# VH-VL binders against q0atu2, part 74

Target 1, 119 residues: q0atu2
Amino acid sequence: MLDKKARIRTSREYRNVFEKGKRLSGRFLIIYYVENALDNNRFGFITNKKIGMAVIRNRIKRQLRAIVREYQGQVKNKHDIVLVARAGIGKSSFEGMEKDYIAIMKKAGLFARNANKID

## First folded at step 21 (VH-VL)

Design mm54
Fold by OpenDDE, fold request of step 22:
Structure mm54 (fold): chain C 119 residues (1-119), chain A 122 residues (1-122), chain B 111 residues (1-111)
Amino acid sequence: as target 1 above (119 residues)
Amino acid sequence: QVQLVQSGAEVKKPGASVKVSCKASGYTFTSYDINWVRQATGQGLEWMGWMNPDSGDTGYAQKFQGRVTMTRNTSISTAYMELSSLRSEDTAVYYCARDSGYDSGTFYFDYWGQGTTVTVSS
Amino acid sequence: QSVLTQPPSVSAAPGQKVTISCSGSSSNIGADYVSWYQQLPGTAPKLLIYDNNKRPSGIPDRFSGSKSGTSATLGITGLQTGDEADYYCGTWDSSLDAGYVFGGGTKLTVL
């Protein structure tokens, strides 16, 4: 699991990202991202009922957290980033989600310039 | 088979706008981004931007921001690139190309349109 | 001029081997996968290599790609007259203005 300081936890924090942040859609994910005034990045995760039953939503959330954790060291600092799972994500493999995340984050310009090679 | 078919050649005056179309077939249009790349005569390839046909999201090269608009009509699997305030330097062949980004996490263009020649002259 | 640097031209006789270099930086080639495109005269570019060294279906194995650090190389063995074309490297650049970037292109002449 992500460090507490790396998590978006409050409704106010989420609302700030949604209202002030930029939005980009991938195949399976939507990201909202905005600069923060901190020295670290924070991540939030949304899996609503359109994804499926609670068991499915929880699985997706765990998978997304794993993906974010894997690549968090390459993300530009000082950003709040919320990942919203899209309806079709339940039919995607973990690898598919990962590739989608990478693509969206690249398009958002959220990976550090000197980041290591990314698949 | 995947196919991208672009609209015909265009001749425009400086200051005008041009809108090039790119009709996709042989795959799910909304599942892959469309990129636009141009090539001036005798010059190299120049990336202009990407467009997500599903969401309509776009990302433009800084050079073209403010002048380029990439759109799509999903009902006919067609992408559009409009370039405004044309100048002679915009004379080039414009290509649409399918992006593999969502499949691989890496960006490369696996299918290309045949190109559309845009000539800007007084 | 181009973000990625290629030699303007290379040449070799049929049957020989040629290599085309592509030099970038830590924000592009150093950070992402490189693709190569072949553009025959008067035609649209065609994907030749992706993910540094992978060939799409239909591309013969005499075409190869490699990457090291901030540089990439396209190799062509058993050169044929039909290989005469322009070759472009490309990759995603993760700098402040994220986007795709191409090399300046290399004209391959088969002697």
Scores: ipSAE 0.907, ipTM 0.953, lowest interface PAE 0.5, mean pLDDT 95
Fold by ESMFold2, fold request of step 22:
Structure mm54 (fold): chain C 119 residues (1-119), chain A 122 residues (1-122), chain B 111 residues (1-111)
Amino acid sequence: as target 1 above (119 residues)
Amino acid sequence: QVQLVQSGAEVKKPGASVKVSCKASGYTFTSYDINWVRQATGQGLEWMGWMNPDSGDTGYAQKFQGRVTMTRNTSISTAYMELSSLRSEDTAVYYCARDSGYDSGTFYFDYWGQGTTVTVSS
Amino acid sequence: QSVLTQPPSVSAAPGQKVTISCSGSSSNIGADYVSWYQQLPGTAPKLLIYDNNKRPSGIPDRFSGSKSGTSATLGITGLQTGDEADYYCGTWDSSLDAGYVFGGGTKLTVL
């Protein structure tokens, strides 16, 4: 589980990312990201009802949180990052979501150090 | 059967712009990013940027930011690269290439166009 | 200078083995998977090796790749005159605000 300080919590915080941040789309995910004034990163997660039933959306959120936790130490600091699940993510595997996240974060320039398995 | 077919050679004067096309076939165009790579005569490969044909998102190499624009027309499965304010140093062969990053989390260019020669001379 | 360093040339006789090195840093080879590309004279590059050591369909197993630390190596056994080409390593580099980088290229001569 992410630390409470590493979570985007309020509507104002989410709005700031959507209004002022950059957007980058992958196969299963969209990220919105903006530099913050903190000493740490914060992450938010959004699943639209169009994705599926509540139990499916909750599973997706849990999987995305696990992926973010695995790689959070490699993310360049001082960013607010919102992950938005695209329609169709419910058909993806955990590994597919992980690969998509890695690719998006690399293309966004948000990884600072070794961000994936080598070998 | 995956094929990337590029537009023909271009001769341009310094200060002009060039727009190279890359028509994709044999796969779902919107499922893979298109990258552009150039190579001056007798030189190595130089990555210019990527473009996501589904969203239109781009990421440009820092050297080309401000001069390059990568776009697409999904209805004809065609990617475009436009380079402006040309100078003699831009004389090169320009390649489009398909990357598989969103499928694997690692990036490699599995299919390449035949290349488009752009010559910049006065 | 190139972000990834390769020897400018290598040579060997038909039937022999050759290796081509690619030296990088913790921000590229040390952080990500390496690919190799073959460029025959007058042609576009072709993917030869991906994910450090995997071959796409149609690439014979006499081509191999490996990676250790911040360096990668392409191996070619049973050299043929048709292998005469330029060879490039490539990988994602996290230190360039997200970008792909190539080695400077190695000209292989089969004599």
Scores: ipSAE 0.525, ipTM 0.873, lowest interface PAE 2.4, mean pLDDT 90
Fold by ESMFold2, look of step 21:
Structure mm54 (fold): chain C 119 residues (1-119), chain A 122 residues (1-122), chain B 111 residues (1-111)
Amino acid sequence: as target 1 above (119 residues)
Amino acid sequence: QVQLVQSGAEVKKPGASVKVSCKASGYTFTSYDINWVRQATGQGLEWMGWMNPDSGDTGYAQKFQGRVTMTRNTSISTAYMELSSLRSEDTAVYYCARDSGYDSGTFYFDYWGQGTTVTVSS
Amino acid sequence: QSVLTQPPSVSAAPGQKVTISCSGSSSNIGADYVSWYQQLPGTAPKLLIYDNNKRPSGIPDRFSGSKSGTSATLGITGLQTGDEADYYCGTWDSSLDAGYVFGGGTKLTVL
């Protein structure tokens, strides 16, 4: 689990990322990201109703949280990052979501190191 | 059978722009990013940037930021690279290449176009 | 100067083995997987090795790759005259100017 300070919690915090941030899309995910004024990163997760039933959306959120937790130590500091699940993510595997996340984060320039180290 | 087929050679004057096309076939065009790489005569490979054909998102090498634009037309499975304010130093072969990032989480270029020669001369 | 350093040329006799080195840094080879590309004279590059040591379909096992620390190595055994080409290493660089980087290329001559 991400630490409480590493979570985007309020509607205002989410709006800031969507309004001021950059956007990059992968196959299953979209990330929005913006520099923050903190010493740390914060992550948010959005699964739209179009993704599927609540059970499916909850599973996807848990999987995305696990992926972010696995790689959070490699993310450049001082960023608020929101992961938005795309339509069709419910048919992806955990590994597919993970590879998508890695690719997007590299292309966004957000990794300080390769997320695949120690794998 | 994956293929990337590029447009023909171009001759341009300094200060002009060039737009190179890259038509993809044999795979789902929107599922893989297209990268552009150039090579001046007798020189090495130089990465220029990536473009996501699904979203239109791009990331450019800093050297080309402000001069390069990478786009696509998904209805004809074609990627484009436009380089403006051409100089003699831009004389090179320009390649499109498909990257593997979304399949593997690591980047390598598994399929390449045949190359497009761009000559900039006065 | 290329971000990744390769020897400008290497040579060996037919049937011999050659090794091509690729030296980088902690932000590229030290942090990410390395690929190798073969460029035959007058042609586009072709993927030869990916993920440090894996071969795409159709690449014979006499081509091999390895990585240690911030360096990578391409090995070619059983050299053939058809192997004369330029060879490039490549990888993602995660530094401030994030993007893909290539070595300067190594010309292989089979003598």
Scores: ipSAE 0.809, ipTM 0.914, lowest interface PAE 0.9, mean pLDDT 91
Fold by OpenDDE, fold request of step 22:
Structure mm54 (fold): chain C 119 residues (1-119), chain A 122 residues (1-122), chain B 111 residues (1-111)
Amino acid sequence: as target 1 above (119 residues)
Amino acid sequence: QVQLVQSGAEVKKPGASVKVSCKASGYTFTSYDINWVRQATGQGLEWMGWMNPDSGDTGYAQKFQGRVTMTRNTSISTAYMELSSLRSEDTAVYYCARDSGYDSGTFYFDYWGQGTTVTVSS
Amino acid sequence: QSVLTQPPSVSAAPGQKVTISCSGSSSNIGADYVSWYQQLPGTAPKLLIYDNNKRPSGIPDRFSGSKSGTSATLGITGLQTGDEADYYCGTWDSSLDAGYVFGGGTKLTVL
């Protein structure tokens, strides 16, 4: 799991991202992102009931956290980012989720300029 | 078989707008972004932007911000690129291209339209 | 003027080998996968290489790609007259305004 410092934890924090942030949709993910006033990035995760049963939602959330953790060092600093899982994500492999995350984050311009993302 | 078929050649005057269409077939239209790339006569390829047919989200090259609008009609699997305030420098062949980014996490254009010639002259 | 730099032209005789370079920076080639496109005269571009060194179906193995650091290279062996075309490299740029960028293109002439 992500460090507490790197997590969006309160409803107020989530609302701030949704109200002030930008929104982009990938194939399996929607991201909301906004600059924060901190020295670190924070991530939030939302898995709605449309994804499936609680067991499925928890699995998806766990997988998304793993993906975010893997690439967090390459994300531009001072951002709050909320990942919302789309309904079709349940049919995707972990690799598929990862690729979708990478693609959408690139389109959002959230990867650092000098980051060696994929080679 | 994946295919992108674009609309015919256009002749416009400076200050006018042009809207080029790109009809996709042979795959799920909403599953892949459509990119637009232009090529002025005797010049290289110039990326204009991307459009997500599912959400309608777009990302434009800074050069075209404020002048380009990329849209789609999912019911007919057609993408559109509208360029306004046309200038002589906008004379070029405009291509639509499918992006395989969602499948690979990397961006490359695996299928291209045949191109649409847009001529801007007074 | 292009974000990625290519030689404007290369030439070789049939059967020979040619290489086309593509030079970028840490925000593009140094950070992401490179693709190559072939554009025959009067036609639309065609994907030739993706993910640095992978060939789409139908592309012969005499076409190859490689990447090192902030540079990429397209290799063509057993050059044929039909290979005469313009070749473009491209990749995603993660600079301030993220987007796709192309090289200036290289005109390959088969002597």
Scores: ipSAE 0.907, ipTM 0.953, lowest interface PAE 0.5, mean pLDDT 95
Fold by OpenDDE, fold request of step 22:
Structure mm54 (fold): chain C 119 residues (1-119), chain A 122 residues (1-122), chain B 111 residues (1-111)
Amino acid sequence: as target 1 above (119 residues)
Amino acid sequence: QVQLVQSGAEVKKPGASVKVSCKASGYTFTSYDINWVRQATGQGLEWMGWMNPDSGDTGYAQKFQGRVTMTRNTSISTAYMELSSLRSEDTAVYYCARDSGYDSGTFYFDYWGQGTTVTVSS
Amino acid sequence: QSVLTQPPSVSAAPGQKVTISCSGSSSNIGADYVSWYQQLPGTAPKLLIYDNNKRPSGIPDRFSGSKSGTSATLGITGLQTGDEADYYCGTWDSSLDAGYVFGGGTKLTVL
């Protein structure tokens, strides 16, 4: 699990991201992102019932959290980012999710300028 | 067999707009972004932007923001690039290219259209 | 003017080896994978190398790619007359305005 400080936890926080943030769609993920007034990034995760049963949704959520943790240090600071899992993600591999995350985050320009995430 | 087929050559006056089409086949159109790249005569490649055929999302190079519009018609697997307020410097061959980003997490163009020559002259 | 810097031209005789350099910065080559494209005269570009050193199907192993730091290199061994073309490097740039960037291109002449 992400640090409590790095999590979007309240409905109000989620609404703020959806209302004021930008939206980008990948193959398996949709991201909403907006600048915050903090010194750290916060992440939220949404897995709807269209993805599958609760066990599947929980698995996907765990996997997305793992991906976010892996690349957290390379994301530009002061952003609230919500990841919404798309219906097809249940059939995707972990690697597929990771690649999709990387792609949309790059398009969003959310990786640090001097980051060396990929060799 | 992945294939991108572009529309024919265009001749435009300065200030006009041009819309180039790119019809995709041999793969799921909505699964890969389409990028546009142009090349002036005797010059290098210049990236213009990307378009997600599924969502319609776009990202344009700073140089073309406000002047370029990338769209698609999913029913016919066709991408479009419209460039407005044309000037002589826009004379170039325009290419559409498929992006592998969603499959690999890295951006490169694995398939290209044959190119469309756009000539802007008074 | 191009974000990535390539030599304008290189030349060699058939059978020889040539290298084409591509110099960038920490926000592009230093941060992402590099691709190379071959453009034969009067044709559209073709993907030659992706992910720094991988070859698409149909590309002979005479073509190789490498990356170190903020620079990339394309190598061509056993040079053939049919290799005469323009070569471009490219990569994703994660600067203020994220997007794809190309090198200025290198004209390879087979003597």
Scores: ipSAE 0.905, ipTM 0.953, lowest interface PAE 0.5, mean pLDDT 95

Design mm54
Fold by ESMFold2, fold request of step 22:
Structure mm54 (fold): chain C 119 residues (1-119), chain A 122 residues (1-122), chain B 111 residues (1-111)
Amino acid sequence: as target 1 above (119 residues)
Amino acid sequence: QVQLVQSGAEVKKPGASVKVSCKASGYTFTSYDINWVRQATGQGLEWMGWMNPDSGDTGYAQKFQGRVTMTRNTSISTAYMELSSLRSEDTAVYYCARDSGYDSGTFYFDYWGQGTTVTVSS
Amino acid sequence: QSVLTQPPSVSAAPGQKVTISCSGSSSNIGADYVSWYQQLPGTAPKLLIYDNNKRPSGIPDRFSGSKSGTSATLGITGLQTGDEADYYCGTWDSSLDAGYVFGGGTKLTVL
């Protein structure tokens, strides 16, 4: 689980990322990201009602949190990052979401190290 | 099956712009990013940037920031690269290539266009 | 100067073995998977090796790849005259201006 200090918590914090941040889209995810004034990263997660019922949206959020937790040590510090689930994400696999996250984080320049697992 | 077919050769004067097209077929165009790579005569490959056809998002190599624009028209499955303020050192073969990032999380170019020769001369 | 360093040329006789090196840094080869591309004279590059050591369909097992630390190696056995080409390594570079980088290329001559 992500540490409490590594979470975006307030509506104002979310709005700051959406209004001031950059945006990059993958197949299943959109990330919004902006530098923060902290020494650490913070993450937020958004699922739209178009994804499905609450139980489905909560499952997607849990999966995305697990993905972020797995790779958080590789993310360049001092960023607020919001992951927005796109319509259709429910048809993806966990592995598909993971690869999508890796790809868009690399293209955003947010990874400092190899995010791929060692074969 | 997957094909990337590029527009024909161009001859341009210094200071002009060129726009190269890359028409994709045999796969879902919006599912994969298109990258552009150039190669001057007798030289190596030089990566220029990537473009996401679904969103229109781009990332450009620092060397080309401010001079390159990568776009697309999804209705005809076509990507474009425009390079402005041309100079003689921009004479090269320009390639489009499909990247693997969303399938694998690693980047490699599995399919390439045939190349478009751009000659910049006075 | 190329971010990834390759020898400018290598040569060997038909039937022999050759290796082509690709040297990088902790921000590229040390951090990500390496691919190799073959460019036959007058043609577009073609993917030869991906994910350090995997071959796409249609690439014979005479072509192999490996990676150790910040270096990668392409191996070619049973050399044929049709293998004369330029060979490029490539990978993602995670440094300040993240992007894809290629080696300078290696011309293989089969004598």
Scores: ipSAE 0.806, ipTM 0.913, lowest interface PAE 0.9, mean pLDDT 91

